# VHH binders against o26223: the designs that were tried, part 246

Target 1, 191 residues: o26223
Amino acid sequence: MKLLWTSQHIKVTVHIDGKVSKMDVLEAIKTRRSIRKYQDREVPEELIDKILDAAMCGPSAVDERPWHFIVVRNREMLEKIPEVHPYGAMVKDAPVAIIVCCDSSLEKIPGFWVQDCSIASQNILLAAHSLGLGAVWTGVYPLEDRVEGIRRLFSIPEHVIPFSVIPLGYPAENPGTRDLFDPDRIHLEKW

## First folded at step 14 (VHH; framework vhh_7nfr_2)

Design P99
Fold by ESMFold2-Fast, scan of step 14:
Structure P99 (fold): chain B 191 residues (1-191), chain A 124 residues (1-124)
Amino acid sequence: as target 1 above (191 residues)
Amino acid sequence: QVQLQESGGGLVQPGGSLRLSCAASGFKFSRYWMSWVRQAPGEGREWVSSISYSHGWTYYADSVKGRFTIARDNVKNTLYLLMDSLKSDDTAVYYCAKHIYSSKPKTQDEFDYWGQGTQVTVSS
């Protein structure tokens, strides 16, 4: 299809280029890997919308759902993230990043927002993987220097806490399979 | 600080070829998607082509597919448009544009810097 930018008379053909994977949930969980190398290929907005829908479907303490998300596509802003996040060097190479935040005004029970935002972050990683994208969770909270750096960079108000920065894109690396099942960590009926 | 300067336009006969260049300075050229956008006499701007920053992905308007090739040289900070089988409908001022986002543009507001343009005239 053609879309005309009427006021500027720009003609653009818009396509969704992302492949939708039909994988079992257990397969998605077992095969998801942290991806830190990205193709500079376009990530369609529709895929980001699906990922954020999945993020908001996570359970939260007393259904408080304290999460807010910042979608960063601006190249100059992505390039500034490593300046305030030492382990976020790969973020500048991603076409997009999602910042998971907690709005403390939505918190109904103290302290559970960390678990809530962890669940949202993991759902982002799994949803991205299921859609043929790669992503990695880079930690922000509880490191105060990173929290304040990200807050300042994205004009985040004081009652909102940035929790994680998750760059994502089409993978430019393919990490090998790992066998992580460890029966020695399973105790039956007692330690 | 950021500058984009186009060159290589001119008068050419139908079926001819031209190579446009855009010299970029004042930013990390190798980190940004770049586009060519054209404006024909009495018309608005029309997106022509985009290239990702690593040379990996190119995108073309249907009107130019198979005839134009977008390329870049990240060492020389230069964007190119190789134009073959030129038609009278390709007559326009061609602009080099720096992307804000790593995606095909939906509006002209997704570019933060533009060059001054170079005129291409295809006439018999």
Scores: ipSAE 0.497, ipTM 0.804, lowest interface PAE 2.5, mean pLDDT 89

Design Q1
Fold by ESMFold2-Fast, scan of step 14:
Structure Q1 (fold): chain B 191 residues (1-191), chain A 124 residues (1-124)
Amino acid sequence: as target 1 above (191 residues)
Amino acid sequence: QVQLQESGGGLVQPGGSLRLSCAASGFTFSEKWMSWVRQAPGEGREWVSSISYWGGWTEYADSVKGRFTIARDNVKNTLYLLMDSLKSDDTAVYYCAKHIYSAFPETQDAFDIWGQGTQVTVSS
C-alpha cells in the first residue's frame, strides 16, 4: 500500500470542492459492460483502494465477510493466468487483476460464501466502471482445475478458495449498451 | 431540459489566448465525464480533450498538448478549456460534449449530448 497520489502528468486547475461525484447508480448498472481490451496505462493505487472498499461493502450472510483479495500487477504472473484459466486470455494484457478469494475459516454459515464472493465481484465491476475503468469477471469456482491452478500459481493456502479473477484497466473498447429488459420474466403476485 | 451552452469564443491573433466555458444544466454534471471536440471548416469532428467527472484525470489530443488545459467546476456546473499559444490550425467551432461512459472516448459515438458550439478564429 502506498500513499494516494495522482500522476504528475495530470494538470487540473479546478478541483471538486465537495464529495467526489459518481455515475448515477442505475446508469452504472445499465452501461457496465465486460471490457477485455485495456490501454497501456497504469491504474493508480488509490483507485484500487476505492474499488476494494466498495467490494467489502456488499451484504454478507450473517455478516461473515469471508472475502480476501489478491492484487496482481506483476506482468509475468498475469501472463501465467491463461495457462490455468482457458477463458482468461485477456488477463495477460491488463495492467492489474484482482483475485477474489474466500477464507473458509471465516465462514459462519456453510455455502453462503459463494453468494458473498459473487456480490464482492459484482461490486468490483460496478466500482471500476464508475471510476472510468473497465473490467471483466472470469470464473474460477466451482471449476476444480481452475481453482487448483490459481491456488498453485499464487501460493493460496488450502483453506482459502479462489473464486474469480477480475482483470481491469482503462478501457480500449466501447461495446455499447445492452437492452436486456424482458417483461416475460416478471410475474405479478403469482407465477 | 438537458442543455450544454458554450461561450468565450471569438477572434484572436496567433499566439493569443482564450478561455472557453460550457454551462451544463438538466443533469448531474458532477457525475459525468466531459469532453471538448472541435470542427474546422470543411473537416470532420476532432476530439480535443477529456476530463473525468471528479477532475482528476485529463487527456489531450497531441495537437493541443502543452497548450490547452481542460478544467471543471462541479459547484458551478461549468466545463472550461484554457487555450494558450493559439495557432491558425486551431480555428474551429468548439463543442462541449457529455460522455455516455466514464472513459476516455474511442470514437465520436462516446457522447450523447452536445452543445451548440462556439466559434474560435485564429487569424493573422
Scores: ipSAE 0.000, ipTM 0.120, lowest interface PAE 17.7, mean pLDDT 83

Design Q10
Fold by ESMFold2-Fast, scan of step 14:
Structure Q10 (fold): chain B 191 residues (1-191), chain A 124 residues (1-124)
Amino acid sequence: as target 1 above (191 residues)
Amino acid sequence: QVQLQESGGGLVQPGGSLRLSCAASGFTFSEKWMSWVRQAPGEGREWVSSISYRGGWTEYADSVKGRFTIARDNVKNTLYLLMDSLKSDDTAVYYCAKHIYSAFPETQDAFDIWGQGTQVTVSS
């Protein structure tokens, strides 16, 4: 097993076969950070498959599961993403990106697809982290300019809505942990 | 407040060259795709060329491909059209247009802001 990175409170380990071997759910949630710098190193397809399996395991309103995913590895396509997403500059430097989409024809209850796709996006980030990868959620929906830009760039049909673009790779940065617990945001019995 | 102002048009002989400029104000120019659109006398509007936010992606109408070059300067908030080997059929009013979406236009409805236009006349 190899240590990918270590802080005083947090360790991520990789099994000798290159797979992350030990991280509980709370540890993964608390230590996941947005990663925007990636090593020049390919992400194996088997890890992408595990991440997408995790994405599809999220709860979905009325079990509609409207998500579809585009996996982008083509360098020319990754380089065009910043031309349709002004805050997606880091995507061109990632070895792979996942575009989370909603197929509106699968929607059973109006509007909840946003929550469904948010859950899928977060599961991608957590699964990537648990597998020793870094990722960041770049927002597409509800910004109409970005939605239409991404749709046309990837030939996404009219009934499908691109929701997020998530570049991922082996991390080339190591931000420390955050202490985000704020008891003032917890109200007992009433506001 | 939001304004596009073209310049650089004029009378030129066939085979000549012109450089059009479009000064943008009142919006964040670097966050918008831009196009050049022309209208010949008695004709409808014809898309000429488009450019992405940073200029990494450009497209041209078949009628101008290889002769015209679209460019932008995001520091100066200026769009350019470099026109070489001009033909009589290039005679038109040239408008710069701001895109609603970061995509190549399929109709005139792709634009929300238009300039006043600059006249290009190619004649002997």
Scores: ipSAE 0.118, ipTM 0.592, lowest interface PAE 6.5, mean pLDDT 88

Design Q100
Fold by ESMFold2-Fast, scan of step 14:
Structure Q100 (fold): chain B 191 residues (1-191), chain A 124 residues (1-124)
Amino acid sequence: as target 1 above (191 residues)
Amino acid sequence: QVQLQESGGGLVQPGGSLRLSCAASGFTFSEKWMSWVRQAPGEGREWVSSISFSGGWTEYADSVKGRFTIARDNVKNTLYLLMDSLKSDDTAVYYCAKHIYSAFPETQDAFDIWGQGTQVTVSS
C-alpha cells in the first residue's frame, strides 16, 4: 500500500544557492529520476563538494571506503567518453561528470568494493537530486571493455577500477514520477 | 559466431586508389572499436588505423596519415579503408580487427578477432 510509503516521515532542510529548501528523504528517493538532458549551465564547485561528501558517507564493508572520484569538467574529455562507452552519449552534453573508482589497495574484504561503489553512486544521484540537479548512472564495471576504455582515457592506474560514470547538470527534462510499490515482492516470515 | 570478412584488395599502380571493406557479424558492431592492420611480405604486422564506436575518433599510423581514411557504417555493420596515393610500400595483406577493449590497442595482441585478410599489391 502506498500510504505505508509517505514522504512525511522524515524531513531534511538543505541550503541551495543561499536559499533554504525542504525535501523529505523518502520524497527524494521516490522522485529521483535518471536525467539525460542538461541545461547549458555550469554546476558550482560547492555543489560538487556537497555531492562527493554525501557519496563518502555511504556504508562500506569493514569501513574500507575504497572509493576515489574523478571530477571531469573539461569539454574535450567529456566529448571522448561516448567513444569508449556506447551508452554514454549524453555525457558529452553534460557540464560535469563524476567517475566513481575503486582503489583495490584499500580493499579489506575481497569483492565488497562493488557494493561500496554502488552505494557511493546511488548517494551521488540522490544528493544531486536534493540539490536541484539531474544525473544518471552509466555502467562501467563489470564490462571489461568499458573498464579498460575509461581507465586509458583518464590515465587510471592498474590497481584502480573505474566503476561508473555519472554526468550531472541542471535538468532540461522533467520526467514524471513512478509508483513502483509491488506487494507481491514482499514475503512474510518465509519465501 | 563472430566473423569478419575483408574484401576490395587487388592489383593497383603506384598513385592509384582502392577501397577495402570488412563485413562484420555475430556481435554488436556499433559497440566496438575497429582497426585495420597490415602485414607486408617478410615483415611483422603493422597497425594502420582505428575508429571509435561512432566514428567520431579516428587514428592513423604516420606512414598512411593524409592518404588513407577509415570509416564505418553501423547500419550495415561494415568497416571501410579508403586508400589514396598508394605506394609500393603499401603492398601487404590487410586485416580487419575487432578490439578486445574500447580503448586504442598498445600491442598487436590487443585484438580479439581477426579477419582472413585481403591482399593489396602496388606495382608498376
Scores: ipSAE 0.000, ipTM 0.287, lowest interface PAE 11.5, mean pLDDT 83

Design Q101
Fold by ESMFold2-Fast, scan of step 14:
Structure Q101 (fold): chain B 191 residues (1-191), chain A 124 residues (1-124)
Amino acid sequence: as target 1 above (191 residues)
Amino acid sequence: QVQLQESGGGLVQPGGSLRLSCAASGFTFSEKWMSWVRQAPGEGREWVSSISHSGGWTEYADSVKGRFTIARDNVKNTLYLLMDSLKSDDTAVYYCAKHIYSAFPETQDAFDIWGQGTQVTVSS
């Protein structure tokens, strides 16, 4: 980690194959956008490893850490995802996708695995953005049709629940950032 | 009302061809996987073919592979089964069925809606 005095005060520095990328945490959160168009360019395994490391660093209820991940690079498999997930059409054009799963045998508190896997999914999106990649969260759970479609496509055992499919790659679009701060949603002391 | 209605069955000689249609209503057809299932006299139900919601993924039972083609028209809300090189063993009532999940069926419990069926008879 590199600490720098800038207009944002603190920055995180990441070294990627001799390239240096800098982004502070608030900048990453505010500028991350869903990316659905990708360059025809491979994503190095080292970047996927960094992203998955970040995913596993999320908090989880009673430290249950129920997440497992499937990394999909096979073109034929990526092309099948839209057939089991109608809103996942962009996945076929991505160089890689990560499927976030819950191993229910690791669950210690009923229902909190959804929050755990949501945190892991968000960390994937933020880590990807900080590394110069684009990604989008496509929902699987709680839609039973998508859950069973993804389960069967990837031979996922019945005690494991696919939660999200996150395609990622180098972005081929640059959507503008949004100013989403709404003070009317903040209540002081009481509703 | 969710409904599936088959048509196009009939009597044909061995080696002949038929085109079955299934008109779907009461649900968003373009979002659902569909199958053809048949039942021969005195036999249980046998899966014939399935098609994904977009038509980009199809599968066939070994007994019909290379002879039958499943297709769909999402604008017309219609499922098709094109049957070539028909054999006497293809004689059955043919049902179209709507999948519960976007996946190939493991059992007949994979379907929530069935048509009434259309009779196909292959004999000399």
Scores: ipSAE 0.215, ipTM 0.653, lowest interface PAE 5.4, mean pLDDT 89

Design Q102
Fold by ESMFold2-Fast, scan of step 14:
Structure Q102 (fold): chain B 191 residues (1-191), chain A 124 residues (1-124)
Amino acid sequence: as target 1 above (191 residues)
Amino acid sequence: QVQLQESGGGLVQPGGSLRLSCAASGFTFSEKWMSWVRQAPGEGREWVSSISYSGGWTEYADSVKGRFTIARDNVKNTLYLLMDSLKSDDTAVYYCAKHIYSAFAETQDAFDIWGQGTQVTVSS
């Protein structure tokens, strides 16, 4: 076992036998990629529980936490998602998808639920990646026809707004790394 | 401009078959859900069937399940209704309708563009 520590004292553990170590938060953020090809392998419920726990730990405007989640494992339902979401073709081939929703009855400040559900969606992507899974965010809100399509497909009540559909599974692709740091987008003191 | 044109109606005996076609123009057909809606003499409009933009999701009214098949050809911009085991109660003008939203809908307010209709008469 080899223990690796960052300057922030984040533990990364590598076993001598090559057994996988945990990645730190910064590494997870930098190496997460959109994954659209999945192995034909079930994702354990325990991993979905950990991902949803992470989703609910995000900050929200005035702590309103308006999110609800639908976990979809049914093959027939997954196959119908591309019929209401034209850029969701990969959902058909995923073993599971999470639909992030806003319950408008929980909203304390108008409009901030979009930011809240964006944070929850990103936490799902990062948590999935940290657990060895691949995922991709497919947008639903604010596209009215996708919102209505997903609502009808999953019997979502009118006070609940579907925000994103996130298919996930064990990755069957390995996209290359990205170097996205652009110092020209950083302004010191003023624009 | 934006238009739907039905064809394939006619007179048929009970138990017979017909194939209706709807030619679409003036919009991106492959991005729209489509429906067939019928209107019998003296009746209001009755939803018959709907199809998603790729054809992977179809829905049917209980009165036509197992007898009718909705299909589409996104290359030809054409919607079809394959009608088998026709009954006298199927006599109606059949309209092609374009959905406002990419979702199943059977109310008249769910459609923004309608064709002129094609007459189907089932009689002995």
Scores: ipSAE 0.011, ipTM 0.435, lowest interface PAE 8.7, mean pLDDT 86

Design Q103
Fold by ESMFold2-Fast, scan of step 14:
Structure Q103 (fold): chain B 191 residues (1-191), chain A 124 residues (1-124)
Amino acid sequence: as target 1 above (191 residues)
Amino acid sequence: QVQLQESGGGLVQPGGSLRLSCAASGFTFSEKWMSWVRQAPGEGREWVSSISYSGGWTEYADSVKGRFTIARDNVKNTLYLLMDSLKSDDTAVYYCAKHIYSAFDSTQDAFDIWGQGTQVTVSS
């Protein structure tokens, strides 16, 4: 028999475009979907600031916090991203993108910056979703041609590693949610 | 119309060299990872080599490492396979294949467009 878990949800109220939405943390995690189609509408700077604040609140190995972020709103620059990142075709249609980078000079433990930047990237996706925006993680590291392409395009120094490109905007699609719970992947006490 | 057309195959002696070409049309070639896949008589398809959209990343099957070189010309929309030190085991039909996603993937389901193939025979 599998156990059913129930808990009281902490309700968070967010005002977006004059509308009130309530989304608890578990709901945000369960309902977030990759969004690749965006409305032709600007994302306010205040929302980007909230998203980046959330990104920097993630845990990191030995509190190294190696993250740096590039916020790209320039249409010509957004249009060039697919030339160096083919999976980033949707980026040219987004009003804004965030490039998550690792400053290797801030790394205290070798290799853990990958987990650190993954956590920051996921926090960007969850924060965007909680604020009524859609986003998608497009992978850069560890694909060497994408790393070098993004580095050249945005004049990123050699000691800084571009990790992900996350376009975001108001969603122009609604893919619904997924039921991914698989109890066969849960082992009690040992394998 | 999306097409891939291979050329450059033929009969060659063991230890010889061949250069295969694949002309691509009907899609943005410079945005796609491309691969060479071969099929020997009576065998399944075997992935040989892949190249990233920019040419900055290449991957090779262990059986061809150090002997084959994959290259591309994005101005001419052409993929190449430079084959050196050919062995009888390299005898196969060689297919040019376009990746579904612009990322490396050597699995059978990674490709949506295939060429008609070019025969390479390594024999004395």
Scores: ipSAE 0.000, ipTM 0.120, lowest interface PAE 16.0, mean pLDDT 84

Design Q104
Fold by ESMFold2-Fast, scan of step 14:
Structure Q104 (fold): chain B 191 residues (1-191), chain A 124 residues (1-124)
Amino acid sequence: as target 1 above (191 residues)
Amino acid sequence: QVQLQESGGGLVQPGGSLRLSCAASGFTFSEKWMSWVRQAPGEGREWVSSISYSGGWTEYADSVKGRFTIARDNVKNTLYLLMDSLKSDDTAVYYCAKHIYSAFPDTQDAFDIWGQGTQVTVSS
């Protein structure tokens, strides 16, 4: 079914059969903000499926695609995330969170999985925004205490590394826009 | 630098109560899980209790559950163990320990910093 909603940043039209038809890619990139306050409202499974599809469309080193994802909707589990991640307090208030993981057995080139999982994380943030949701990237790797905390909380096997925790929901805040273009950071031909 | 200082141990009769304190310094206490571990004379170390960053998640060894309460004060950088209904089997040196990972310990290798310990003796 066709769904029209308004976020605090944009108006979005979404076809539940998997089509999004209103937000330009550049607009999504420029207007995406970290959202840490969420409405008490469920996120449909169809939207999570679209977000995860987008996450897996990112490039990866030598096409290794090492990412795996855990979707957390269980309230008890969401409430425990801040107890293993001190900067993840907002996660307990989100209706859902995605944990981006690296399966090290899929790694073809040592060390590039960090960039691969960063790309997947950013695609989650952009896709969520394009669908009228808010999200924020909370860092797990490379902090060993957070990595092992999340690993044990979600029974993640030793060869899998939790990379980020991304809570998602309908936004309950509007941080406004930023103009981050800085021509002094652009060097032509040489430093 | 990074250190833990226990206090509050002593001699108490069976059925008595004690409150142990552990003053932490040299690290961001509010970002670390903390534990109490004890060692009875002639025995190995036994995990007693752990507490998460905010205190919202606590766990206890079966031997102390219902009698001991672990607590923390992140403003004062202090960990507590409130011990009630003490038994002779609770006699041990009690150590404050800082977790390497934000998870319940599987082994003694789960801790990177230990206090010097405080003696608790439960005897008539």
Scores: ipSAE 0.275, ipTM 0.685, lowest interface PAE 4.6, mean pLDDT 89

Design Q105
Fold by ESMFold2-Fast, scan of step 14:
Structure Q105 (fold): chain B 191 residues (1-191), chain A 124 residues (1-124)
Amino acid sequence: as target 1 above (191 residues)
Amino acid sequence: QVQLQESGGGLVQPGGSLRLSCAASGFTFSEKWMSWVRQAPGEGREWVSSISYSGGWTEYADSVKGRFTIARDNVKNTLYLLMDSLKSDDTAVYYCAKHIYSAFPSTQDAFDIWGQGTQVTVSS
């Protein structure tokens, strides 16, 4: 059985250093796309700080908030990421990348750090989009090869697990939006 | 079947050159870091060179820097070692090795698959 669905728009107003930004949350979610081509233009530190603030606002299991972030701007380091991550080729062309990590010493419930770091990663993508930037999530965990490659490249200690690498910058592509709504995936009351 | 097969070794005079090849099969070669490791008679294994899966990152042991070049062909699933200005001290069996992790090796435990080796002898 299919459902008839009505779109809803929720307006959120955010005050940013005296400026007011209005973004429809549903519109932001529906229009965010993975961006893999970036302008040769630096991303201000202020925007990175806002993105990381948003990342840390995600829910986490038993409020464990196990996330740590590495901000990479060094060109030589960005160029080496594709050599330890085969699907991270676009990272070398980004002005900056964020590595989302889990500090296992902060974990209160075994295994939930994966969901925690996934939520933080999605918040990074949405926050970047809301600020006029493009980003893409590239997976590191649970592939042991990529985890250890990224760990050693960035001198990450053994109790910290790199989860994702998110390159970001001003977009140099516009892939357009997608219509992904599938009512056949919605079940009422029972399967 | 996962295997590595070296070739191209032989007898060469000091100052000469050799090109070693390693044919890989049974795994996705393009997604793995690869190394050359050598073993001289009566000695332990010595790491020679490593290459990332795209070839964009290479490293060499101090004993071979400037003389050897590691390369790969991901279409042919083949690893190479181009050896120039060979010295008597380069005499060893040369092994092709597949990395467990995308990182430079700190120990022999960094590799899970080894080839059978190819003999290189530098002698007049």
Scores: ipSAE 0.225, ipTM 0.645, lowest interface PAE 5.1, mean pLDDT 88

Design Q106
Fold by ESMFold2-Fast, scan of step 14:
Parts: sequence; C-alpha cells; structure tokens
Structure Q106 (fold): chain B 191 residues (1-191), chain A 124 residues (1-124)
Amino acid sequence: as target 1 above (191 residues)
Amino acid sequence: QVQLQESGGGLVQPGGSLRLSCAASGFTFSEKWMSWVRQAPGEGREWVSSISYSGGWTEYADSVKGRFTIARDNVKNTLYLLMDSLKSDDTAVYYCAKHIYSAFPQTQDAFDIWGQGTQVTVSS
C-alpha cells in the first residue's frame, strides 16, 4: 500500500507491504494482558518466527543486541520448567515457551543487557498479542535460584544468562482490559 | 533461623525398611529443592537423592535407585526418604540438605544448609 502525506511542504510517498499486525500499536499496548491459560492447540512456526523477528527489532544499548532465544515445544521440558520456577506453573500447560537469554560475550556496555532483554521480552508479548496469541512474562533474572535452575535445565553455558521464560499459546481466558492512566505520576517541568 | 532436623534413623537388619524425616524451618520450604546426603564411617559425603520443590522431579544415586524414594510434604515442611531393601553398605549418617539453586547437585558444595544428621545402621 502507498500512502501520501505532506511534511514541511514536501509530499512524501511511503510504500507499506507485507504481513503486518491488524492491531494499532496503541491498541496492542493498551489491550495486552498476561495470559496464563491456553487452548490445547499448536502455535505455527511462522508465528513464532514473526514474534522472534519482532523481539530482535528492539533498541539496544550501543547496538550490542545480546539476546538469544530458546524455543521450547518439547512437553517433557515444558513440564519441568515449573520445577525450577515456582511462579511458572502455567508453562507446563502452554504449547510453546520462549526463553530470552543474554550472551554476555556480546555485551559492549556493562549492565545494559538487562534493558536490552526487557525490550526483547516486551516485544514478544506485544507481537504475540497482535497475532491473536496470549503470553506472560515469567521473571528469571535477577533471581539467582531461577537463573541457575533454568540454565541447568536447558544446558545453557555459564556466559549466557537466562532472563525470562515466556509461555504462549492461543488464549483460553479473557481477563478484559485495564485503565491504568494515572495523572498523579506525571509532573510538568519539575518534580 | 534456617534449620533442618532429621529423625527416623536406627538399627535395622539387611533387607529391612526405614523412613527418615527432615523437619524444615526458617525458609519457604515449598520454594526450595532438597536433598538427602549420607556419610559412611571414614568416607566423604555421598549424594543420595534430590527432589524439586513441588516433588514433580526426583533423581537418585545409582547405588540407591529402585530401593529408595524421596518425597516431601510442603504443608508440613517435611522431607522424607523411604528406604527399602537396605544393605550393610547403606550404613551411614543421613543428612537432609537445602539446595542453593533449583537444580540437581553437580558438586558437594551445591547446598547451603545442612541438618545434624540421623544415624542408619544396617546390621543383624
């Protein structure tokens, strides 16, 4: 699709094509909810590919992009995640989970990998939602017990840090939307 | 204060059965992996069995597979070791141990808290 608009008295033509989410960005952000109940239905590989592509498109400190991803579909492995992550009970019932990892050898600026992997995790949640899937971010880092549990369960090397486990699937619940706008958290010009 | 207290040891004849208990306090037991470790007279500590915090994942040393069962009761904050077909080689002080991480032990330093131990003697 071609769109025409004017900026600074100059007409610009933008060509937009390809498979793109049908949700508006603001709609996706405002309506995304944590989903912990999934249908007994496989998630196609092409949707996982789109989600991971979106995950890698996030901004990264000095463009270090330290993220790596483990895609888990094996039922035995999914059933073991709740045994190393006490708040990951829903993972055993998901058709697939994505483990977001940081390869510390790719880190160029100390400590910013946490922000990088947070951005990747949020992009996974938004992309999943936009594609009709439900997902939830279960925290791994900075809880040392969970980090080591997940590392050993998936044979993750010591220079790689598991950051989050995100189960996803077709949603079997609808928690509704939230109105979280709080003007008391907005300060004009000064605190 | 984090504490582990073992009980249930004693003298038993070869082929007999025994149930060890470990009462845990001072930490969220339901969120921690637990192990049984034994020490025979004049020997180092030998890992026996581990259990995940929900009980859904257990592992055993080759020397006890098929004879011992590790179990836990998260409501009672108690770890168990059910020992069947006991052999003279099972004679040891049995310790319950709290894992540092939610993973099977790779080395003997995988534990941060130990009980005082309970003596198991297999002899006629």
Scores: ipSAE 0.242, ipTM 0.659, lowest interface PAE 5.1, mean pLDDT 88

Design Q107
Fold by ESMFold2-Fast, scan of step 14:
Structure Q107 (fold): chain B 191 residues (1-191), chain A 124 residues (1-124)
Amino acid sequence: as target 1 above (191 residues)
Amino acid sequence: QVQLQESGGGLVQPGGSLRLSCAASGFTFSEKWMSWVRQAPGEGREWVSSISYSGGWTEYADSVKGRFTIARDNVKNTLYLLMDSLKSDDTAVYYCAKHIYSAFPEEQDAFDIWGQGTQVTVSS
């Protein structure tokens, strides 16, 4: 299936002293929180398409782009995810979930697919947040139990590795903000 | 030590009922799928039933469907098999088995830990 996409504009402002161009992306990064409670509202297909386009725009090792995505809206299937993923209880309450997968046949450099799929997963979280949705990354790989549970539940072929399950919805909680900046983790010019 | 210990077997009359229990220790029981597997004398192992982490997803062999109920207690780390309308062909040693993967078993090698078994005999 092919997605129809329209590019998004970045917000640009200029300071009177001729200096400043600001991008809204920094606020999105700093204010994104894991959301595990969702409103009983359907997420429009158009928003899912925008999120998946953003996911595919991430950098990948040697441009291998090994990612595939399963979009799950079926209530019975969403209700079974917590039965194969013990920390995915919130998925059954979400209107939709995205399963990020790696097609190993597309891998050009061994092992970097984990980074590729991590980037895709984070882009899903940021894109969802920017569109007024909430999401959370529930880990699948590298836990063999969860990988095989998700594989069998969704008939995923052996050469494809389920990486993460990301439920999405309109948020029904506001966990607030976090102050995570720690200058002790920054080293100048040497360790 | 990781172990499973079955109990509750015995001799019952046809049409009778039994409740089997399996006490689990040494692993996080609430995060593992569990099964009951039986073996009649001179026969191979036969899968009976499986249950997901919370008990929200269960499946049964056609031979026991409608008569047996699998259940679990994640607080007590115990798996159960409630057997109703027992038939002579239900006579077997019943084993508790821990799944390697969170999925219904395709073969016997789907399990990594087995109990010692409990004998169920259905006879007059």
Scores: ipSAE 0.298, ipTM 0.696, lowest interface PAE 4.3, mean pLDDT 88

